# Ledger of designs, part 3: VHH binders against BTB/POZ domain-containing protein 2 (btb2)

Target 1, 284 residues: BTB/POZ domain-containing protein 2 (btb2), of Schizosaccharomyces pombe (o74778)
Amino acid sequence: MSMNSSTEISQEPSIMKPVSSISSFVFNAGFLQGTFSDTTLIIKGETYHLHALFLGRSPVLLQKLIENNPKGDVHYTIEVETEDPYVTKESCLFVLSTLYCDSPRIPAEVNVCSVLAVSDLLGLDTLAFEASSLIEKSIRPETMESVIRFLDPNFEGLERLKMGMYPRFTSGLFNKAIQVMYNTLVSNWNTEYARLLCNLPFEVIKDLLESDKLTVGASSMARYKLANEIVKMRASFRKQNHIEGKGDESVVLAFDEGSRGIQLVHIAPGAESRRKIWKATSVR

## First folded at step 1 (VHH)

Design b02 (framework vhh_8k46_1)
Fold by ESMFold2-Fast, scan of step 1:
Structure b02 (fold): chain B 284 residues (1-284), chain A 124 residues (1-124)
Amino acid sequence: as target 1 above (284 residues)
Amino acid sequence: AVQLQASGGGFVQPGGSLRLSCAASGFTLDYYAMGWFRQAPGKEREFVSAISSSGGSTYYADSVKGRFTISRDNSKNTVYLQMNSLRAEDTATYYCAAVPRWGSYYESSLYDYWGQGTQVTVSS
């Protein structure tokens, strides 16, 4: 063989075959094998050996790469600090891998809530909106508690639920969850929804049970019976867990003053009332 | 070199069992979902089974559900297909494949890496 010949097989690694696509090569040699890595990325104590060129597709990582090379070194070291429990190694690996490919898709098997958290952390808006859309489409009785806890993991209340922990991406999810609950509450209140209903803030329970969208039947008495069962369940839960309130939640059958003769179910906070009998009360 | 090597095929009587192995070299399986597909003579390639990258989720074609079990050992960079209660209709060349991007496990066109195949013949 001549010195300028490319016929020697030992000089042609299999990953460098002429038919390899750019996307396939970048993902396999770059992301998976760490070939020619020039960046050490640390997220939540986990170390990733990656490439500045591909990490620069994240606006957050690009800014850190620019800020953390003051000496002009050929190797970058950047850190992203977070206390977010939804930021996991598994989701970081998936989200970082999307920087090494075109038109990435979130698979059903990955934790979509964690993908949203990491996407938000790294400024990947398109991926975060895709994750939010997938969460919305996954809402059903079996996933409801998981979604609600994702929106309000610290039990801050209704306003947090409306915004979620990542407001740019999660602000529409609670409304969708409530729509699903309107159609599924009657069949799930004492099963899939039992624990969730015990933990939801009073205002959410009030809005849910008083809504004309709740499919409980046309009868105000059917709604009244359901509301009483749920309020009793919540009271029992508070007693078992030694949770103090301003008084017991109650259900009142009320007449709408604007719609004379129509009885409405009203959920009242634990405020003191002089009347000990279930009586119709005026409503606005 | 990046390669998937399928093995464990052979000749077996109806009701018998075989265990197929798929060994990966040149990359780690930690970032791949893995699937098994089969192709009988004169037929199109069909889905058999798949396993997520963590091993937490498994998927099976209706024709093999309850008879076949897919598993993986990422420390050995290997995926297995345990085939029990084999039928004549299971006769095919079996291929292992890797999906480096998480996608639909049922669609063969989404798999980027394929093994050479191992022949399974179920006949009396």
Scores: ipSAE 0.000, ipTM 0.262, lowest interface PAE 12.7, mean pLDDT 79

Design b03 (framework vhh_8k46_1)
Fold by ESMFold2-Fast, scan of step 1:
Structure b03 (fold): chain B 284 residues (1-284), chain A 124 residues (1-124)
Amino acid sequence: as target 1 above (284 residues)
Amino acid sequence: AVQLQASGGGFVQPGGSLRLSCAASGRTFSDYAMGWFRQAPGKEREFVSAISRSGGTTYYADSVKGRFTISRDNSKNTVYLQMNSLRAEDTATYYCAARDFYGSSWLESEYKYWGQGTQVTVSS
């Protein structure tokens, strides 16, 4: 209970706040040496000797500690099951080490995609968002295929690409990838993007090539030339690899009535004939 | 690394069925996506079917779609190809192959481990 204490000043708790010296001890003696380890953690068959106190900073590991030892017995044994190939021993060691640090940061030498995977697995949202931000900043023509593969490794299609495999953290990455392609496709399509463009869904190719954000210049003919070469490349790739398809992709120049003779590039799924279009209209 | 052995081939009449098996030996079968390819005499190897690491996603060449079914059993380290309504043009040596799941499912060059093959002959 408090009486008349609000008339002057409030007192903060007198407990010391530890700085780098305590953090260094916790990291070196606790994480690196395993001193006073009370928890055996198993991830993907690999064993780690750690401390419940620090593992409890992960909401996922905290829940497992509570579920597997509700009475607080002296030694804990917990397991995290995963089939995610991005969850590696190296990434687990790094992410687990962050639980023994104040304000951890992802160093340049660590596989950032793997850090995101483990952070997602362990419910470490702040670290996962940092990893996602670093992936976003790394997107360039040479890394584009790797990023797209990371988002949709099983070629499930546009919806998976937009979400990624870790939707809470990866859902923004596809939009950034497409923005980079808007700015760089013309200069890099036959060197860095050729393989990627063969594997992207038609819906993505259509949106990319029809976008007014694509920096192909003011000429509709330049856009037509680029689109036509990409569609030809995709057709050649499908023919060589016997890929399922609902007809051939095609590029059409559209006449815009409002622009008086200006042609717009339009990408159509399958070869569309003018006769077929008129036949359909006349039947209705 | 993973070592693959295909089996289950043989002689069958048009309209018949065969089930091919691909047994994997090695530490990490469940880490690989799997595919089936075939090669007829004097022709280039062509894609037939593929399955993701978990079995949740499958791909088929247009020529086999609706007739062939790919499946896997990770507890047995085996991938299967159920071939129904077989045709003379299905006659080929069938190869199973493994790839990192990040690669394109229909692109032969993405597959790094290959089985020896099993011969399928569809003839009257």
Scores: ipSAE 0.000, ipTM 0.129, lowest interface PAE 15.5, mean pLDDT 77

Design b04 (framework vhh_8k46_1)
Fold by ESMFold2-Fast, scan of step 1:
Structure b04 (fold): chain B 284 residues (1-284), chain A 123 residues (1-123)
Amino acid sequence: as target 1 above (284 residues)
Amino acid sequence: AVQLQASGGGFVQPGGSLRLSCAASGFTFSNYAMGWFRQAPGKEREFVSAISGSGGSTYYADSVKGRFTISRDNSKNTVYLQMNSLRAEDTATYYCAKGSPYYYDTSGPFEYWGQGTQVTVSS
């Protein structure tokens, strides 16, 4: 008998195992090197050469891919327009890179506020909530001014501070900031913290200084002295910076005749409260 | 072109110490995570340690945690691995790897360059 089974291979030849994991290959070849790029993404005038399959993990980018190339083009071109100053090339690079990774973590070197801004822009809720959590944990006296400016960059007031610029993710950060202010106002009085207090809305200063959570001392006089110092500092700041005001802020010490000489500290807007203090002094 | 040159390996007795260095060129060093990997004869390459671009975050394999310390000097474009309390099982060729600017976990997208540096722990 003639046997010819040796001329055919019934089993696959030895296949070398890939050196890279799927995640490693996707990130290195796909994201970093742009290998087999099928999509040109433009954000704020900066161009990125990426892949529709991975960009589709963003609900915002997926919608744009579907809308702008509905006829099955071989190469996609999509644009995301934004005027948000927190959307930077560095933050875009990081956030876009997370679309090429499983379970990405926000590193200490990246601006977390900028990561939140881009995550919001691209509809990446999990990353945006992680960024918000990191911002909350970073709130301390030295970082407070940056957090307040992030929440209300245009000085719109208390309502904006409470919500922030990205309300789904930034609401609640202001409450944490206020708690830090209660704990630090007496012990960490420095030039940077003083500057922050000068830039806060009147409503916030009033609530902060009148709060029973602010433990500046056992007496109303200690609270009055602190409030008066802050109000004077705010007045000087407004004059130096030519800020248009609705009048000078004033501190009023109210005497409660019914309660063993207990006095209340009240922060009042405008000249009316100064006039009332003056009249009380001149009558007695 | 990216170049990574590992050095500092050699022969050491169990319980001894060695300090490995990796000199990097061809990229903005401070923007990239760096890692150390090792490969013993007949075994797969395994992760040892990683450090973020700023040096603020470090990661270690469980087998080396508490014994090895990774550090970097961005002014010198160099990453280091201080190896203390060395064991026979630490015998391997050690490779430094360029990571990503943003990927800091142990399965990260690291790229390897050069021949590495041999560490032999024996009596």
Scores: ipSAE 0.000, ipTM 0.149, lowest interface PAE 18.6, mean pLDDT 75

Design b05 (framework vhh_8k46_1)
Fold by ESMFold2-Fast, scan of step 1:
Structure b05 (fold): chain B 284 residues (1-284), chain A 123 residues (1-123)
Amino acid sequence: as target 1 above (284 residues)
Amino acid sequence: AVQLQASGGGFVQPGGSLRLSCAASGRTFSTYGMGWFRQAPGKEREFVSAITWSGGRTYYADSVKGRFTISRDNSKNTVYLQMNSLRAEDTATYYCAAHPTYYSGDLAKYDYWGQGTQVTVSS
């Protein structure tokens, strides 16, 4: 019998908790020195001597380890095949090193686009989202062309730009790029954006130049002049590079809701001659 | 796939205001044009407003021009419809929908639809 005790004795065992020095040993001896390596990993023909225990943090590599060694042999050999040009030896080394760390950070000197590509390849979602966030924060007029080329390296068009090559991680980046362009296009179109504007799909140029978020000036004539010069630049570029379009790109005056006094159109000599693009919204 | 959830409806008096929200799942939201449609009792679903994937263009039905404003926040995966100067004729269930490329006034061109939110304008 017990008398008047409000104290209960815990039956849970006391366990010694690990300290950060283990992470330092794992990174320095394991990754940097290759001590006790048990796995040969081949990515795009490059060989890496690593450890199954740490590679298992990648769901893609874990699956390959299981498939290639179901009997539990003491040495693993696994291969990851890819034709992705953004997968480089430098970024593979960096991404693989993160598997040997608790709190990896992407340093400024590493190509963040390549880190995203390798992270996607290895199923490292958290690192891929971090890389995408860093790309988004780094979008400026000077980096815009590089970001757009990363999203659509083969000039496939609007759908590719919107999704990017790694849709789970890159699908938000083009919208951020367009928002930056709204704020900077007027001052940078003829220096930083000229080549980019020639290579963007017509639908993107149309949305950008017709947007009320693009502050060109007090009058629709300022917007018309900017749009007309960009359309002429695009036409010259297509002519010089033997690129066939759907028809001639043109800027016309329009007073429809959201048009800000202009509309960009593809004009075919017969098909478009009867359109009422010139009609004011108040006229029926 | 995109999942859409509309909210913000309610009861309001003529001349009042409401702000509707449409929350979308995942990162695919930023690649879709978004539209608002409404359906009054005994009538067909009609177009109200649309916004392109970048937010650069907005479109409105003649019945709501100057009173309603559509906007989007791609960082929050949300599209909004600000409704001002509400009339009895605006009473309807409001639906948000996602268009794969740009926008359309045609219901059949939208891939994903949210659950409706009821707006009642009555004295």
Scores: ipSAE 0.000, ipTM 0.362, lowest interface PAE 13.5, mean pLDDT 81

Design b06 (framework vhh_8k46_1)
Fold by ESMFold2-Fast, scan of step 1:
Structure b06 (fold): chain B 284 residues (1-284), chain A 125 residues (1-125)
Amino acid sequence: as target 1 above (284 residues)
Amino acid sequence: AVQLQASGGGFVQPGGSLRLSCAASGLTFSSYAMGWFRQAPGKEREFVSAISTSGGITYYADSVKGRFTISRDNSKNTVYLQMNSLRAEDTATYYCAAKLGIYEYYTDERLYDYWGQGTQVTVSS
């Protein structure tokens, strides 16, 4: 029972046009066929024949159309320069097609990270936030390395991971990723996560392995064994690939008297940090 | 464990056809783009073809374009390579490989996380 419900049937004026027919025509004749194209758009050397009216829905493209609208021009030519490797022909085509739709959805066949990159490039905030939400929902062991590399392609470190490459849309993704890693590291460290763990900076590995949120057995020995195996794997990888580290990583058990005698697993970057670890002692 | 099993190789005469199959297990197949690479004796491994997660996008090396067709069946966790108009230069061990579909660089073998053992294709009169 709702006071807002109406059971009255009313006839709408016959002047009303079908919305679905207009949407279908705009997409098929306009986008797919390029009928009455008035704009040549160049993104990263790729050419698209489109319409100023629909491109104006992008604030970035609207600004370029305004700048390149000299009196008497019948046809526009606008260019968007980018060196972003995530901006691809396929994702540009998809994102541009959304400008010709009233209710776009991101299909499974498009690369969601590339959709986010193009959406950011063109100032399409709603689509960029939708892409970010889909990336967040897709985070699991099988997709973890891809997500981490999207956030930090050069493994620069924790600050890059927290922001991502498109900070307005990608900030917060790392928080979800690290939560999934906390819950799944024990089952995946030597399989889905092996390559990722070898490439992550020391600071990230330290924060991950020392976290009280990391789900391992209740015993400090279980955490020590896990951390030690991962550090060994990282050392082997560095030797095989002739990678210079800031020192040999090591795992130690330490006591913190301030933590009521709890044994802690501590990850040290090299010999210079080892003496500080041994000063932590426990009482009851 | 993740496993890719390539099959369908064999001996064929120039101008003949072969269909290669690669069956995947231990991964969420619909999340992975699939590629075919080949390596002839004494040569480096080279890109042949790749297909996106859903099959909507395909890529081909210039040397095989118009002769080879890549396809996939996500319900069977299998990728296929139909090879037509085979030449002596196509003689190689063919490898299937899987990379997360989130990456765009289908020709870079370094981005492929999982590799099959390979299947031998010999084109000879």
Scores: ipSAE 0.000, ipTM 0.176, lowest interface PAE 15.8, mean pLDDT 79

Design b07 (framework vhh_8k46_1)
Fold by ESMFold2-Fast, scan of step 1:
Structure b07 (fold): chain B 284 residues (1-284), chain A 125 residues (1-125)
Amino acid sequence: as target 1 above (284 residues)
Amino acid sequence: AVQLQASGGGFVQPGGSLRLSCAASGFTFDDYAMGWFRQAPGKEREFVSAISGSGGNTYYADSVKGRFTISRDNSKNTVYLQMNSLRAEDTATYYCAADYDWLTGYYEPGDFDYWGQGTQVTVSS
């Protein structure tokens, strides 16, 4: 039997709280309290006092630890630089905490797009795919604008939308988004989708409205009417916001083009129509 | 279609307790923050309480803090409002609401997308 000599030596309270599990201890004492920290991690100017052993679960951080301490110094200092606006202090705090957990869950208090961004930054593929899956499951008319802006924040067009900003994890999200739009555009174009449709590049609107996958009424006239209203809404939006276009957007009936029956075109900004009108009025 | 069904209202005396329930359908419940609002006759609708999708974060109006407790059971797609130490000023129609905020940042309780039908709470001697 051991005597109370350890109490005299350590001067520890006899009523120290027991730890119920390894995972609970690692999270509470390690992550939350910073007990026995051996690593200073700097991400986007924010400093975190953490542990090389747990940070090593990130392949990106493991590589930085190896590169910055090849001689086995007692304390590590590593830095991750990024200009990504989705990388926030709150998302970093959450993602870093998952390295101290078994089976972490993404809570509602954390922006899932920001979790994806930090997971990509730190090479945490499983967490990044889980975040992507949550985004995919959230795609509906009410969230569509946020999803599209996440994939293509500068409205660059279809190629950016198809990849997203984090291609390893966001490729495929646009496919789900566009399928939801194909099925719901008719009932949401002037409500949930109005602002989005006004901001999307012409090429994206053209591909969307000309698609035979877009569910509209059975006639080409129903598709023409829908496309014409959207084009008018876009023109009004540009006029109100003083946005210069490459020409007037227009919808024509395309009777010689199979299944879709319409075509969206850019009309060159020129005096052709005015000249034709002038010629018509000059001939009695 | 999104549906929110509020229930549990009724007549209660000052100092009494009531538990309101809101059953949700038509959306992935765990992905939505849930809130409670109330409206007394002739007054504007006011915020009461909100809870994050995980249940880990809760918000309360100063007027109800320490008396009301919001909770949720994601296995039953239901949010609850436990109202203790009720006062005459708590008399109102109580509405539950849902907000999706995964893509915009931390949940903001003042901006809700979906609303349920109300349940009347009357606190009177």
Scores: ipSAE 0.000, ipTM 0.115, lowest interface PAE 17.8, mean pLDDT 78

Design b08 (framework vhh_8k46_1)
Fold by ESMFold2-Fast, scan of step 1:
Structure b08 (fold): chain B 284 residues (1-284), chain A 124 residues (1-124)
Amino acid sequence: as target 1 above (284 residues)
Amino acid sequence: AVQLQASGGGFVQPGGSLRLSCAASGSTFSSYAMGWFRQAPGKEREFVSAISGRGGSTYYADSVKGRFTISRDNSKNTVYLQMNSLRAEDTATYYCAASKYGFTLRDSEQYHYWGQGTQVTVSS
């Protein structure tokens, strides 16, 4: 392979050492100025003029370079198709620039979720794991909606969020996000979480509010009070924004007869006329 | 729970200005959305303006947009309504209200705490 041949040449004692940094030259002349560009890369309709040698550091792009130029033409044209909305021109520019650097770092001004999406697209595992780690560290009440939308853009449910989008790199993010949410929901439900809670589908709200991982207080009445306030907030939001559902959501106290005195909070679709205490896990 | 006290109303000629204040008591003021509503004699209560708990978003009725400005000072537990270019149609008793929800709301039924009224009369 040509990559291994370079190492052998570099070991010859008669080869002169470079006077300037290779990394700096490659980034400035190659990436920024496009000097001696030999490859046209098209991602999501956007065109980039780059170099096969450096694009070959991506296993995905290397395969495309080999497969799409079997004749050994001087100029390459390769295309990467994607419908991923997180693949943006700005993040593509950043991720592609990392192929021209020795030790890239993700800057604060770039969208880290978009960097993960592009890194996954191009098979850049190390950068993808670094982006995932930065997302994990950024999880707070203020950023929770963005993280949840990134992991599950359709809000389809908690089991899907365990897998996440880009599941190879995000398997831990869902558990971290929901743990932070469970720990901070009581203090932030009507502020940072208000919009998220109003936008979540009924099934997700039900799972969230009924979870024993949500620490509300010493009694089931504290959980009932919180759930009732959130359900009322959701109803108000739907009314204000003219969103029609199958009636308003209801919060019901359920009593386990086998464990007399234990009350459970149950979230039900549509209004229930009876707030009767009854066994949640059995039909009578 | 919060208690609200509105002030700053009075008599003013068309084109004039007034600044209404709503003083709140309670440890949760900064998390509550605040709104101003008005009621003219023989009419139902009408939404005027709202501000989110953190003050990051504001909402205005079309009839007052560009003329009124809502603001809050969480260090003083106070919400303000600056009323400029007043019209005869702005004559009403103005009420401040607090919602347990932190985002802006325009439906009066979503506000849980109401202050005393302050009368605003715009007449030549």
Scores: ipSAE 0.000, ipTM 0.379, lowest interface PAE 12.2, mean pLDDT 78

Design b09 (framework vhh_8k46_1)
Fold by ESMFold2-Fast, scan of step 1:
Structure b09 (fold): chain B 284 residues (1-284), chain A 124 residues (1-124)
Amino acid sequence: as target 1 above (284 residues)
Amino acid sequence: AVQLQASGGGFVQPGGSLRLSCAASGFTFSSYAMGWFRQAPGKEREFVSAISWSGDSTYYADSVKGRFTISRDNSKNTVYLQMNSLRAEDTATYYCAAGRSFDELYKAGYYDYWGQGTQVTVSS
């Protein structure tokens, strides 16, 4: 069967087009037009008319097809429930379309974070790892804030950042992000990077500034001056933008070798001894 | 339910100014990047401007750089587009959109939620 160019096409996502005539037919008639569909798939309230044969390439969907057709009926109805905001209709259309072709590639125009979310949801490990790899390769100072937000969208803290929301695929991304921050802070300290540091969690700033991977001159005093300036900048940014922080952030000189000459601390209200130490260090 | 309500469009003379607003509800606004796109009659939808979830990074199409300013108020769940020195070629329906992307906010495919749009007409 051939389709002409005047045929209306439904479910037309931004996806890779098959190269062979067989693949083109399967993609165009099967996926885009829904010809001879035998399966109703519902994801997050959106309905897709697809084919059990191709959906079976997803281990998650295959299991649901088996579970929801004990009597061997020709028509299947399966549902995938999720509250994940990264699972979008556009990304579902792209990911589902990959089941209708060979060697799919993630186009530049699709949201790679959402492709990872849907791939995880449907058990498509190869596609999920490819999405994670693309995220890793796109980590730059300008994308750092968005990467941190993707890894920890609910501000749960350092452990969530290390794992990410899809730990099997994202657990390496935080380490890459931190490495980019080390390299950027050494080579190109500037106002844009300073703004980025204002919005990162305290634990990330502490790890960054106390790390032996961060080279700032040859002295503990150089590291102290940089850290103290960053802490003051963070405080000014919070005040200017009406953001309430968790206590006061401070830098103290630490003469312990393991602290690289400085230590970042939170000063809780009423912690008089720590405040006196901080003031003494700042005055001198 | 997710809603994006765009407003502030209207008729304006060349060289004039308008401020568009987009009020968001039904999602955690402070966790989303926001973008503005426009579509003129008989033309494709094009990128105008975008702002990161925190407001620290802003992006502009070359055709609007220096004339338009995007901003957001996370306490009010609203994104704004200040349009100055308007030209006849700025006539279009303007759409706001929300996305969880960490880069390339100029791509429409990176946005998850879209508003209905508000019409801007620049004519004498």
Scores: ipSAE 0.000, ipTM 0.265, lowest interface PAE 12.7, mean pLDDT 77

